# VH-VL binders against q9vpl3, part 74

Target 1, 224 residues: q9vpl3
Amino acid sequence: RGKINIQRPKAPHYERARVVAVTQPKYPELPKAKSCFKTRAERTQQQQENPYNEIIAREVRNWLDHSRLVAFFHLSSITADDIFRVRVQLHKQNLHLKSYGSKIIEQAVKNTRYEAIVPLFHSNHCIVFSPDPEKTAALLRIVRRVPQMVLLGGIVEETMLSRNQLVAYAQMPGLHAVQAQLVQTLSQAPGHLIQQLQAHQNSFVQVLDVHAKNQMNEETPKST

## First folded at step 17 (VH-VL)

Design C178
Fold by ESMFold2, fold request of step 18:
Structure C178 (fold): chain C 224 residues (1-224), chain A 120 residues (1-120), chain B 112 residues (1-112)
Amino acid sequence: as target 1 above (224 residues)
Amino acid sequence: EVQLVQSGAEVKKPGESLKISCKGSGYTFTHYWIGWVRQMPGKGLEWMGIIYPSDSYTRYSPSFQGQVTISADKSITTAYLQWSSLKASDTAMYYCARIDYGETFGFDYWGQGTLVTVSS
Amino acid sequence: DIVMTQTPLSSPVTLGQPASISCRSSQSLKHSYGNTYLSWLQQRPGQPPRLLIYKISSRFSGVPDRFSGSGAGTDFTLKISRVEAEDVGVYYCMQATQFPYTFGGGTKVEIK
């Protein structure tokens, strides 16, 4: 019989305490988000991709800098044959359908006037570039039969336009149509001519004066 | 109609310089990359480098860095591949090809090739 | 450098029968942002290469629908559903996922 002997010091507890004391210096910051979990393969891939991403970004910047019309679309699942047919139709109108990775676009527009477009690329997307802003109507006509391409907005003559503003821009008469209307009304009373010119000027001023900063503020998503 | 038309065949001796050309038409030359590809007699294809004609930015394959010069003159929509001193081992067919990173992400249209023969 | 290995080296095929060409890369061709940039080229005798397939399975303009591409990761296949006389030539796979761009060694398709 005897009295129950209890094991006051525990060997695992004692060894754990000593091991911690011996190895305390330079303890890694555990756990660490993202950077601590990058594998060697992931870091090597990123190192090889950084200069490669820059050449693709260079192409994107060049298209942005030399396109008076840029339109941004959300792109749903679409067959290769369907997107090819759309691309051919767009190309005939000097409209160039392109797709780039979202991080490439972010790199391309960083520290530029285009930086406000970055939130548009959080989902699957494509971009249409053109030197011809008068082709906006043709663009919208072609894509209306393509439900997989959903217009998000665009840039016309360096002015950022929301979806509704771009649609409104496409419906405005062109300079030649305005000139023809002006010639037709020249035989009317002088007051009618002045009023028509002022109305068209105000409409053009409103479209041209759409403030990128105001549109950028309204386009900024609030996450919750 | 996108076309890349290269300069004609060249016969050279070792040590001579050479500049061959690739003229693009039917598209906006400054908006697409031009790459150069070597095909040695009876062999496969080797990438040499690329150039963006808009700003003349270049990138070379490590195997060809320092061996050739790639350049472009956007005013005449022409890209160039140049050697300062040819070697017999430079005997090959040389192709230019267009690159579109926004669609195909590869060589979509090719020139007809320029045969360079270097014999001593 | 990513090494691209093609098999077979030569593919003699009877007219109207299918042909299949394999391409294996030494590492995954999937870019960290999700796309895989593998292309197939055709070089007919005495002619420059021609783009057939890009991004694994997309047919380029003017390429007949008898050509199809498939694959993922490191293993890719070009199929010709019914070989025609005009399909004679050498076929190359190519990766553009990273520099330097590299090509497979080629597969010669010929009519037997």
Scores: ipSAE 0.807, ipTM 0.908, lowest interface PAE 0.7, mean pLDDT 81
Fold by OpenDDE, fold request of step 18:
Structure C178 (fold): chain C 224 residues (1-224), chain A 120 residues (1-120), chain B 112 residues (1-112)
Amino acid sequence: as target 1 above (224 residues)
Amino acid sequence: EVQLVQSGAEVKKPGESLKISCKGSGYTFTHYWIGWVRQMPGKGLEWMGIIYPSDSYTRYSPSFQGQVTISADKSITTAYLQWSSLKASDTAMYYCARIDYGETFGFDYWGQGTLVTVSS
Amino acid sequence: DIVMTQTPLSSPVTLGQPASISCRSSQSLKHSYGNTYLSWLQQRPGQPPRLLIYKISSRFSGVPDRFSGSGAGTDFTLKISRVEAEDVGVYYCMQATQFPYTFGGGTKVEIK
């Protein structure tokens, strides 16, 4: 029984070696554990990151506070050139495409009415700001041609809207049209009510008239 | 179109005060940062500081901290750079530039520059 | 402070030939959020600086396609595929990853 040389195991058969080589999980080289010791530079960068984030967070907050339309998008494998093209199109409509780090956004919205948007920013994302909520339809039209931009939701007139709600909003008639419809409806309401109230009275009068006519016909003596 | 228009060239003596201006137009002035950059004659660019016009928050380069004051008047969409007491070493071209942290994260639009000459 | 070092100091180029400018930072410019805030500026003689490239490789509006930026970490390159007469000037790299913002020393592009 030949001593299994544990120090120099016989090379597996060529076919087995090939299979083993192909089936060896290429573990992504774990980024070499950058020595637990953050370089002084990394520490300095981290220390500066907080104030830096706060500064940028101010900008984010300002945009949120002064925008009547805010739309949140996920970006999937979009090139810089594609982003640029979209940006140009949006800009023509006074729509402002911005991209901020998730932590910056988190800092900006912390303890604010916007805090609920934080979960939307776990991946590559961008935000579109506009002072004009009427531009929602234009925004959606533009981004429809950009499959890499996925609408996540938005804020319109200080109201948080889901993706579907934002789409629905864009399809609604303009504020003025809605107002006109409302006025029309309200103006018709009293008339309809009066008609309904009078309908029963009118019906009753008709029945009485028929009854009266029948009685008159019965009282006509058959002149023998 | 986004434009930054700076005040004209200044000739001053040492010890004099100076305030130069940068007027923004073609964009919402309160939503973008304004930075100031110094360029000494024949030299490179030096970041001086930034201001957010919405609330006049300022950040200075350590090299310029206490040496200059950056301010803004959002009502007239104008940023300012001022000295209380000029030195000969302040002779330089001064540029204002817009910063957009949501897009370029840099100076995307620049003023034409203001030449400041301080001589005895 | 992050030190930005540009090479070469001067780049004489023949019209129609490519040019390459290098910028090295003393530390990584990669921000914690994944972006690298390196920009390239062009300053023509007697003019203010102009933004060419931001975030390493993104061309700013109105910038010709002959300009391209590349790099990662601490090493960055601006390339001009075909130098034109209007490209004469000083080019600066700038980092905005941390305060204070710092510029490279500049590279002067000249026509031979």
Scores: ipSAE 0.873, ipTM 0.943, lowest interface PAE 0.5, mean pLDDT 88
Fold by ESMFold2, last read:
Structure C178 (fold): chain C 224 residues (1-224), chain A 120 residues (1-120), chain B 112 residues (1-112)
Amino acid sequence: as target 1 above (224 residues)
Amino acid sequence: EVQLVQSGAEVKKPGESLKISCKGSGYTFTHYWIGWVRQMPGKGLEWMGIIYPSDSYTRYSPSFQGQVTISADKSITTAYLQWSSLKASDTAMYYCARIDYGETFGFDYWGQGTLVTVSS
Amino acid sequence: DIVMTQTPLSSPVTLGQPASISCRSSQSLKHSYGNTYLSWLQQRPGQPPRLLIYKISSRFSGVPDRFSGSGAGTDFTLKISRVEAEDVGVYYCMQATQFPYTFGGGTKVEIK
């Protein structure tokens, strides 16, 4: 039987080196393992993070599967007390405020049409879930008083909507049939939705960064 | 509002089976994890495992794998912790607690506890 | 497993005075893609634990603002600015950065 000698790898002899050079005119001899090398600790951490991320992604998928309204927001710096107050106000309307890491969102929506939402979560963010799509108007009314939450877009009845489309949906007459007709029409423009979500995110993040820096200068370094 | 109500105290003999319960109310039970925590008499807290009631997915602490079973019945919003054969070393207070990975990433609401006494 | 070490074991405090509880982890609690998932729990005598602080410094609903959390990496602190009689109990730190979830050994706060 063939014996694999790991301790003393066979040195390349001249004949094999000649054949490799002639057969492969480019330089294939350079090992690529150096740039992809991972330590034992890094491999262990990746393994734990991947299974752990799947546990959290399971929660995200369950919220997505049971929510007829999903809204995505950019989130500026906000106190725990203020975010809790907003969460309570939203909860009274059956609106559930959550935040998950971008890798978790990516893993949750992998191989679905919702994969396009992943870029929205590279900055500070939150998501509102609800089984009640008719609560979109209430959501926008509550969030209007919360400048730290900036609407980026959403999902209504499994259809991706841009910010403007979601606002328009909320303003239509209260009959589900009329709002469902809008959602059906908008589902025929998926490329435009992705582009609008990305553009709104980039623009609003830049404006919010300037605003936050201005507030920091005005408020001075003292606490309380 | 959010409440986790556990079953009452139990006094058992070694070798007997036991199933204790944790009933959730005031929230959508299937959308949040339930964890179980043991507190030995006069000691600290030990994580035993978690369950996602939506699909009954479970994860156990290595220290408790194979020693207990965690389950849930989402139709009655109840999670369970059970032993097939109790030991005297199982005498402890057992808590259920809710986990929200979308907010606190920890045990936000706790049940009142179930005291399990195994003797004689 | 991440070992969580709390000091002191017992903290007798005069009513109205501050208390400080330390928690040290055996390795960094920083998640690669996010927050540090350290929380503080309070267990009053004869009661279940309750959440005080999550993600190092975020105060949970209904928790008085005399409770505050701080820290980074492996060293974390819970402070009570003015101890009240109702603050008597055992305080635990807990990490949820990786499985298994682990708790500190507890710190008993008492009125002396």
Scores: ipSAE 0.795, ipTM 0.902, lowest interface PAE 0.7, mean pLDDT 80
Fold by OpenDDE, fold request of step 18:
Structure C178 (fold): chain C 224 residues (1-224), chain A 120 residues (1-120), chain B 112 residues (1-112)
Amino acid sequence: as target 1 above (224 residues)
Amino acid sequence: EVQLVQSGAEVKKPGESLKISCKGSGYTFTHYWIGWVRQMPGKGLEWMGIIYPSDSYTRYSPSFQGQVTISADKSITTAYLQWSSLKASDTAMYYCARIDYGETFGFDYWGQGTLVTVSS
Amino acid sequence: DIVMTQTPLSSPVTLGQPASISCRSSQSLKHSYGNTYLSWLQQRPGQPPRLLIYKISSRFSGVPDRFSGSGAGTDFTLKISRVEAEDVGVYYCMQATQFPYTFGGGTKVEIK
């Protein structure tokens, strides 16, 4: 009856040791009890966090209110250099790439018409602002080259658009082009109408002329 | 190009009032914060306060609270720093700088500075 | 207030040699949202400060590649890989994680 030496258990056989090592429940290190005592620094930081967030939230709101194009992007693993490159390209088009904390965004849009955008900011994100909605196509062209930026949606002319809707919007001819086409079409309508009205009159006149010619030919007596 | 142009050097006596200016150009003035930074002769940089020109919201450093007034006129894209009563200790270089919390979260563009000399 | 301590006070450097400046904060500069708002500024003699690095390691527009920033928490470093004559000046670290914003005392970079 081999006394199980509880004090110095014989090292288990190599195979058993491997199994034990693998089957040992890795007890998640109890999260080091975040000392319930937020360091004075953390408390101070938290105390100032609210005012700080409020200040930044003002900026966010101002950008939202004065931008006619707003695009929301998810950022995957992107380097600072890559972001910089994109920013430069966007800036050349008067597109402004900004990044704010999710809580700041939440605070900024709380009780506003933009509150619906909050769910878009669950992860790393960036926002592109522009005063010109016509820059949507340019934005998408630039971002297409940046796989780390994923379009989530946007706001154009105070209307929330899905990703697909933004893409569709970018493909539409500019408002001015559409207006010009409309004006052209409208300008042609009266001309066409006049032409149609005149066509009937002209056809009547032609028929009458033909009839008159035929009557004149019939009245020419065969001089025997 | 983003530029901040400050008013010229000032020589004042103690007790006098002063208002210096910082004009922004090359960007949308109302969308970025303007901060003021003091640099005493031969010393480091001290943050004084910030203003958001869109709504003229201001925040001051505790050290400068009540000592100066920061204001802005968005119509002429200009920020101001003013004293009601100057002290000799106010002798310093004063810088305005733009803050972009959406990108750098710091002072990205600086004015050339305004030297204020207060002497009896 | 967060105290920013820079070392060394003065850094005499030979042209072409590397330079390193340290900045230590009295508190962690990591914001609750995960960002660390530490910046490095350069002030050349007779000139206003210029932004070099923001958010610890991001180089600002127009800043040469020889400048790099690193660090985390409370310890931050600005490195100049190869010092040039134009790099002479005072360098400041700045924290914008908490109000009031505070600057380091500055490090003077000089050419030996």
Scores: ipSAE 0.873, ipTM 0.943, lowest interface PAE 0.5, mean pLDDT 88

Design D180
Fold by ESMFold2, fold request of step 18:
Structure D180 (fold): chain C 224 residues (1-224), chain A 121 residues (1-121), chain B 111 residues (1-111)
Amino acid sequence: as target 1 above (224 residues)
Amino acid sequence: QVELVQSGAEVKKPGESLKISCKGSGYSFTDYWIGWVRQAPGKGLEWMGIIWPEDSFKRYSPSFQGQVTISADKSISTAYLQWSSLKASDTAMYYCARDYGIYESYYFDYWGQGTLVTVSS
Amino acid sequence: DIALTQPASVSGSPGQSITISCTGTSSNVGGDNYVSWYQQHPGKAPKLMIYEVSNRPSGVSNRFSGSKSGNTASLTISGLQAEDEADYYCSSYTKSSTPYVFGGGTKLTVL
C-alpha cells in the first residue's frame, strides 16, 4: 500500500493537465476477478459461505416470514429519481421496495416452500414486501407509473400466485376474508397444476389464468 | 358513493386564464389516478392527461402537453386543470374521471359531471 | 397515434341484439391489449359499461357484453331497449405516447 509514489511533473500546468486527462477513466471500470484460476467448487463455496451474503439472506427470510404480501418484478433500467419516487409512494402504503442479488434470493429461500420462485430471478429484479395483503391493488396502481417494473407474480397469505392470479386477487372486493378465500381457492386447484408446473410452465400458467379469469368474471371492480 | 364534483360552467374571453376543479369524495383520493378528458361541441372524447394526486406525478397526451397544466391539492381531495391563456378552440366540455386500473389495465370507472368552458369574443 | 375506428351509427329494434365494433391495431387492440367501452347519453358524462375487453362493472346490465377477435373489439347489446339509445365509445391503452385513446364514437338508435 505504501508503494504508491506520486509523480508530479515539474513542467508547466498544461503538461500536468495532459497527464491527468490521459490517466482519468471516463467511467468506473468493472472489477476484475481476483483469481481466475480458482476451481468452480472453490468459487461456488466461497460465494455461498460469504458472511455478508448470509446476513442479507437472513434479512430476506425475515421479510418473507413477516410479509403477507410479496410481489416480484423484473426491473429494467430506471433513473434513481424515478425509483426513489415510487419507493416513497409505496412506503406510504406500507409497501417496502427492496432489491437483492439473485444468489442472495437463492440462499434466502433455500429449504423453504418458496424455492419455486428462484426461476423468477433470471434477470434484474426487485421485490415488494408488505404485512398488508389488502394493499395489493394499491401496489399495482402505483407501479403503473414505472413501466420498468414488470410484474412476475407474488405470494399472498403464504400462497404462490402467478402474475394473472395476483392481479385477479387485487381486483376482488375489499374485505380481507373474501380475498383470503380466493387465494385458498386458487391454491386448491387440482393436483394437475403442480404436475403441469413441473412438466411445462406455459400450460400451468394458462390453467391458473383460466381459473383466475373465471373467478374475476363473477366480480366487478369498484371504488375502494 | 364515489363522487367527482366539478366546478361550474365558465364563460371566458381569449387570452384569459382559467383553473377548473374536480373534487373527489367517498373514496381515498390519493390512492387512484385522476384523468382529464375533453369533448369539443358535437365531437368525441379526447384524453388530456392523468395525475397521481399524492405527489402530483403526471402524464400528458402529446396533443395537450404544454397547452394545459394538471395539478392536485391532496389536502382537499381536488384535482385541477388550468390554462394560462385561453383560445376560442378551448371551448369544450371538460371531464375529470377516476382511473381504476391496477396493472396494465386502464379504464375510467367514475366521471365528474363535466365543466363547460366557453371562450368567445 | 392510430385512431380506434367505430361505425358512425348503428340501429336496431327493441328486443334485438346489436354489435358495435372498435377496430385498431396489434399495438392497441390486438394481442393482450385491453379495451373498455363507455356509454354517453346526451348532456351527460360517459359511463363505463365494459372494462378489460369483456368484464362488466357492478350495476351494468348483463345485456351488455364485450369480446375481441384479432384487432377488433366488439360491444354487444342484447334485448335492445329504448334507454340504450346513446353514443358509445371504445377506449384502449396504446404503446405510443398517448396511453388512453378513444374511438370516434357510435350513435346507437333504437327504432
Scores: ipSAE 0.747, ipTM 0.870, lowest interface PAE 1.0, mean pLDDT 79
Fold by ESMFold2, look of step 17:
Formats: structure tokens, sequence, C-alpha cells
Structure D180 (fold): chain C 224 residues (1-224), chain A 121 residues (1-121), chain B 111 residues (1-111)
């Protein structure tokens, strides 16, 4: 995670953009010869950090597996104080702001239905995880204080949602995960529609079952 | 029932200090932004600033930066607007309002009744 | 510098439809930007009538509708009633230093 913090691009990004705008329409890609020529210290550090990639990737996979809400943001330049303060406010709502390298994310979602999210992590980013999908509105209200966090989309109840779908989900009362599933089902190819409606029905039953169990638990106070 | 109750009308002289209040009830006070809006007599609405009551993070309109102080006391679900030295031009109705918007949506769904501040002589 | 332009006044007879305009720029009204509308009777606090361009909050009559075309948002009141006589303000979010902007207001007179 220290590599991720140090990898925030500022000066090279801005300098390239200004130069390209003045002289050429776009910056050419670096030659492989330059990118292949690493210093000895860089090679050694890279090799020493590689053994931890699988441990961190398992952490990310655990977050993805146990979070009913996942939101993805592009993160532009922001002070450490501002990001820290928003992390504290999110944490008070059981919303967990994390940042991981794209290689770690790619390894974590390999051979899953979430493999399509990998391109979102080629630039500076952050992710918010939560077990509480009803906290989506709270998330989106808190991040208003940091315009540097630009919403890209998310996952609610294991369903991929676009930015606009996630915002719409946050504003709908009542049928939480089912409302997102219904919108996605209508946007699918015709042949996919029947299977999505069946998955939607199962997800709706699952949400009702969770609510019923939560009511039973909250009605039975501990005696000790 | 969501309710914002503001402190009563104030009659002050130029140079005096003032702190007016806005108490929220019927909702989780620390989960929503609170804004302050000014309306001079016979004039339109002007946004002054907003506050996140949980940690008192705030933003001011450039027109009011350094002219007023916005604060909150989350323990009593109350937001404040204060002046260190009032001017006759501060004579206006002042509203607090809850901002219910998310992400890039901004709108005030519940408003306080207003506090009339009169600064004369 | 960033202003929302509304007509100073509009009028209509009971039963008619009227439209109040709110003109801004592509950075505050146009595109995916949101506009809200507030009604204010004399001596009263403003009341939210429309949010996010066209949505009505609970308890607002369906006689009120909002729309947007280009850089102009519109509030339409159909079946005009005497109680609709009030001041109306639009507002928008802007990405500048002033995230909330109100229009100058429109006085609606029911004849």
Amino acid sequence: as target 1 above (224 residues)
Amino acid sequence: QVELVQSGAEVKKPGESLKISCKGSGYSFTDYWIGWVRQAPGKGLEWMGIIWPEDSFKRYSPSFQGQVTISADKSISTAYLQWSSLKASDTAMYYCARDYGIYESYYFDYWGQGTLVTVSS
Amino acid sequence: DIALTQPASVSGSPGQSITISCTGTSSNVGGDNYVSWYQQHPGKAPKLMIYEVSNRPSGVSNRFSGSKSGNTASLTISGLQAEDEADYYCSSYTKSSTPYVFGGGTKLTVL
C-alpha cells in the first residue's frame, strides 16, 4: 500500500500534458528500451516487494467477497489532510476507503465476473468497501466535500452498476438491491433477460430473508 | 418529522457581535449538510456556506468568506452563524436549510423558519 | 460572475399554464447539471418544489413540473391557482468557487 501512496502522479503527468498541447496532438508512448532499463536499486526493491502481492490480493478479494457495496473513484491530486478527514467520516458510517495498485486488483479479480473492473485502476484511484449497501447515499453525501474523488461506478449485491445506476440506487427508497437488478436486467441483451429476472427474484428473496433475521436478532436482547 | 428551529429575531447596533442558532430534529443531524442562506429585505436568496456537522468541515461563499463564522455543536444537534462585528448591511433574514443532495446533486429539502437580524443606528 | 437569469415577473390567470425560465451556462445548467426550484410566499421560508431538474418532492402538486433544454431550465405551473402567487427561485450547482447559485427570483402574480 506504501507503493500505491508513493505512485500518485503529479509533476510528470502535468508536464507531459503541457508539452503535448504545445507541440504535438498527443504524447507518444515511451520506447520499450527506456522502460526496460531499470536501476539496480529499482530491480532489487521490485523483487523484494513481489512476495507480498498475493497476500494483499487476498485481502482485496476478501473485501470484495464480504462487501455488499463497493464504489470506485478516480482520485485526482488531494492533500493528505483532506483524504484523511474523508476517510474518518466514511469509517464512522462503516465505509472503508482503500487504495491498491492495479496489479493487485488484477490479481484479486482474476477469473471472476469482476475482471472487467481492472481498466478502472490504470490511473490514480480509490475504492470504498462496505457490508451495508444502504449506506450508498451516506457515501455519496460525504464525498461531496472532496471533488477530487470522481465516482466511476460500483458493485451492489454482486451486481456491477454504472455511475448513474449507483447514484439512482442510492436515491431509491424500499427495494434496495432489487431496484438495481431491475434496471440492469432491462439494459441486458434480450437473451440474458430471463436469467437476470430469475437472479433478481433470488436476490430479492435473499434481501427479505436478511431483513427478517435482522428483526429477529434486534427483538431478542442479550440476557447476559 | 424533520424540523429546523432557528433562534428568535435580533435587534443589534453596528459593531456588536451576534450568534444565531439552528436546531435540527427528526433526523440524524450529523448525516447531512446544513447550509445558511441570506435574504436582504426585498431581495433574493444568497448562499452563504455549508457545514458538515459531524466534524465541522465547512465551505463559504467567496462573498462571505471572512465575514461570518459557521459552526456546529453535534451534541445538541445545532448549527450556528456568527458575526464578530455587525454592520448595518447585515440586516437580513437568515435561513438554515438541510442539504439532501448526494454526489453532484445539491438542494435544500427542509428550511428553518428564518431569523430576522436588524442592525440599526 | 456566475449568475442564473430569471424574468423579474410573470403573470397568469387562474387555470392557465405559465413557465418560468432559468438561464445559465453549460457549466451550471446545461449538460448533466442539476437545477432545483423553490417557492417562497411572503414572510415564509422557501419551499423545495423541484429537484434534479424534474423531480417533485413528496407533497408537491403534479401541477408543478420541471424541464431543461440547452442552458435553460424551466418551471411550468399548470392549472394556475391563487395560492401559486409567490416568488420562485432556481438554483444550480457549479464547479466554481460558489457551488450553490440562486437565480434572482421571479414574482408570479395570479390575476
Scores: ipSAE 0.787, ipTM 0.891, lowest interface PAE 0.9, mean pLDDT 79
Fold by OpenDDE, look of step 17:
Structure D180 (fold): chain C 224 residues (1-224), chain A 121 residues (1-121), chain B 111 residues (1-111)
Amino acid sequence: as target 1 above (224 residues)
Amino acid sequence: QVELVQSGAEVKKPGESLKISCKGSGYSFTDYWIGWVRQAPGKGLEWMGIIWPEDSFKRYSPSFQGQVTISADKSISTAYLQWSSLKASDTAMYYCARDYGIYESYYFDYWGQGTLVTVSS
Amino acid sequence: DIALTQPASVSGSPGQSITISCTGTSSNVGGDNYVSWYQQHPGKAPKLMIYEVSNRPSGVSNRFSGSKSGNTASLTISGLQAEDEADYYCSSYTKSSTPYVFGGGTKLTVL
């Protein structure tokens, strides 16, 4: 009995072939899914709001709402390992490094006071969140290890800061130190003011005395 | 008060190994970079490198890369500078210093007293 | 090699004002305001005098001031005193493989 070559089945007899051809189920041509001709714009609009994106967007909003310090970084060709190492160091300081897609960020900040940050997220970015604005200096010390993390700006106490402003903020003495300095400066101000006020009064008195002396000298009749 | 105390002067021969130390006190040792600076006799200051003591991340000057090893022991708030094989040209004063700078600002606000290393045949 | 150029020596009389220059490039001094100045007395460790071009640490005399114009940073010492005789080094951040560079140093002599 010859081995049936399953790879090259013999063509069926003409009559059988006819029957098979007639009995083949004609499957209705699947309507060319309108989806294939949807314009890029329609495809982008029908991007079904991925429920997952909404959840992540809510997470981002939650971080923004509960953080007193937010810093935005551009990531330039950084490795996952480098990010991880930095994340660990930041975490030890209660700084939370997160990375989100631009679309998620856009969704998260839409119709909020933070909508202005959207243009910062055109490429690879990360965000550092902290409940403590005093950790800004610590953050900026840690990120020195990764030159690929480029500071773009941040939010401190609900105020958006540029890169330079954020650095300047980090360099400021703590609120208490600044308050102490202010108190010292204010405490010194009255002394200077009093001196200036007294100086003017003294000058005025001197001028009056000179005037009075001059008048007395004019009133002394030359006793001929 | 912030203080950096370095190990004492060393006199060595060429080819010998050496490890000098810098102990920090009066601040959180793991929250600041520690740098090493070399000063050859009668010469200027040379930046050697810095270390983040928390995880011992290091950055070296290209001139010192592979020539020295910077390390730290955070448990005792101590940074180290080490040579595997000393050269006569390594004769210099070595300073450790705390880097107080942030982001792209690098500056040393506190310095150790220095360790004199003399390498002579 | 990114080098900062300082004059080898500067001299002044007590009470005078002197200026020490530190010249770099657009990649260091001419860039961001990350210039520092150190004072070193003979046999002593360097002391930070100015950071970030013009800021004075606590305990540093107000006679010391820093400025920058273009690629040149300057340390000005007003009311020169005998105790100011020392070596002065500028330093700057660089965007190169070496983030930190020192100038060659300037010997200040008080006459």
Scores: ipSAE 0.852, ipTM 0.934, lowest interface PAE 0.5, mean pLDDT 87
Fold by ESMFold2, fold request of step 18:
Structure D180 (fold): chain C 224 residues (1-224), chain A 121 residues (1-121), chain B 111 residues (1-111)
Amino acid sequence: as target 1 above (224 residues)
Amino acid sequence: QVELVQSGAEVKKPGESLKISCKGSGYSFTDYWIGWVRQAPGKGLEWMGIIWPEDSFKRYSPSFQGQVTISADKSISTAYLQWSSLKASDTAMYYCARDYGIYESYYFDYWGQGTLVTVSS
Amino acid sequence: DIALTQPASVSGSPGQSITISCTGTSSNVGGDNYVSWYQQHPGKAPKLMIYEVSNRPSGVSNRFSGSKSGNTASLTISGLQAEDEADYYCSSYTKSSTPYVFGGGTKLTVL
């Protein structure tokens, strides 16, 4: 699998560029063959698109399977510099900030216990993964600097937690048995948890929109 | 034991510069926000700003934006508050404090002893 | 700055219960917003007494309790003692302007 030297834009362009390179041979067109069958290039293009999606979906599955802490955020508009600086600060605490397309998430969690999380990814979002659930407080302290990251909830030790449950978990003393006991007693039906997260998400998007509008109006009077 | 130790009292004249310090010990200095709080004589508490010492990301109260500089040196676990040109109205007690809050919770759990700054002609 | 409103002073006799109020808006005190309370004796740094509306730090007497109703938070001190005489400040986070705000303070006098 040799990558063609294409600068940008992203993956669909790369796969389309391969199709273009294959589909321009200089020879007469044969109507019979063209009308009845897919070309080798078209079959190869379909295979290329599928492996790309499968590779990214496997990455998401790997993160989900090996992370004892997963936190879901709604992400409002943010500069590349601000998100990069937050990613650096999180990385120093073994917290890994990622984002994926909703279709990739859907493919990654299909037929798993986490299928219920798919609705959280219909809006702009990001996810934080970590093997260290004791870093939940550090995560929530660092993200204070980016109001654009609005906590929706998370997964701790394979248990789905609401926003309020995750914050409560983060404030528990560092005694492992106490934190594990809390997670066990907070296990609820996935559908109910997702409904609470979706309601919270919709409400926070509305509040953030009003807050951003108020912030813009305040900046207008401050421009002197 | 978490401690915040501030530099000693200062007596200055208007127009002079000043940099006061706040040294944290007994905890991981770069893992928590540090805030600065002003208290004019006989007055209440006023939040001035906060800093994330690891990369010096900071936010100021609008009342103090452009009036002071907040900085940190993580190598010596120290935060600073600095004026380029003091005014008589800068006479106050200045506290640093650790902000222990997480997501949408903000509170100062440990405070420095305060630095009295007196500016008089 | 959006200020949190506190009474200027309150007084009580030893053994009584007193309540100090802190009134703000829906953007800093109301709803799911958190309020904290600080005690300050003369010449000393503030001390955290209550965080997240009603939680007491270790080492703070259970005579201190916090609550909230609507846009008003309350600090209640039961069994009033002489050492409770101090200034008390509430504090909250203001999302629309200054990200952290203090109330004006309340002087508690023990008679």
Scores: ipSAE 0.777, ipTM 0.882, lowest interface PAE 0.9, mean pLDDT 80

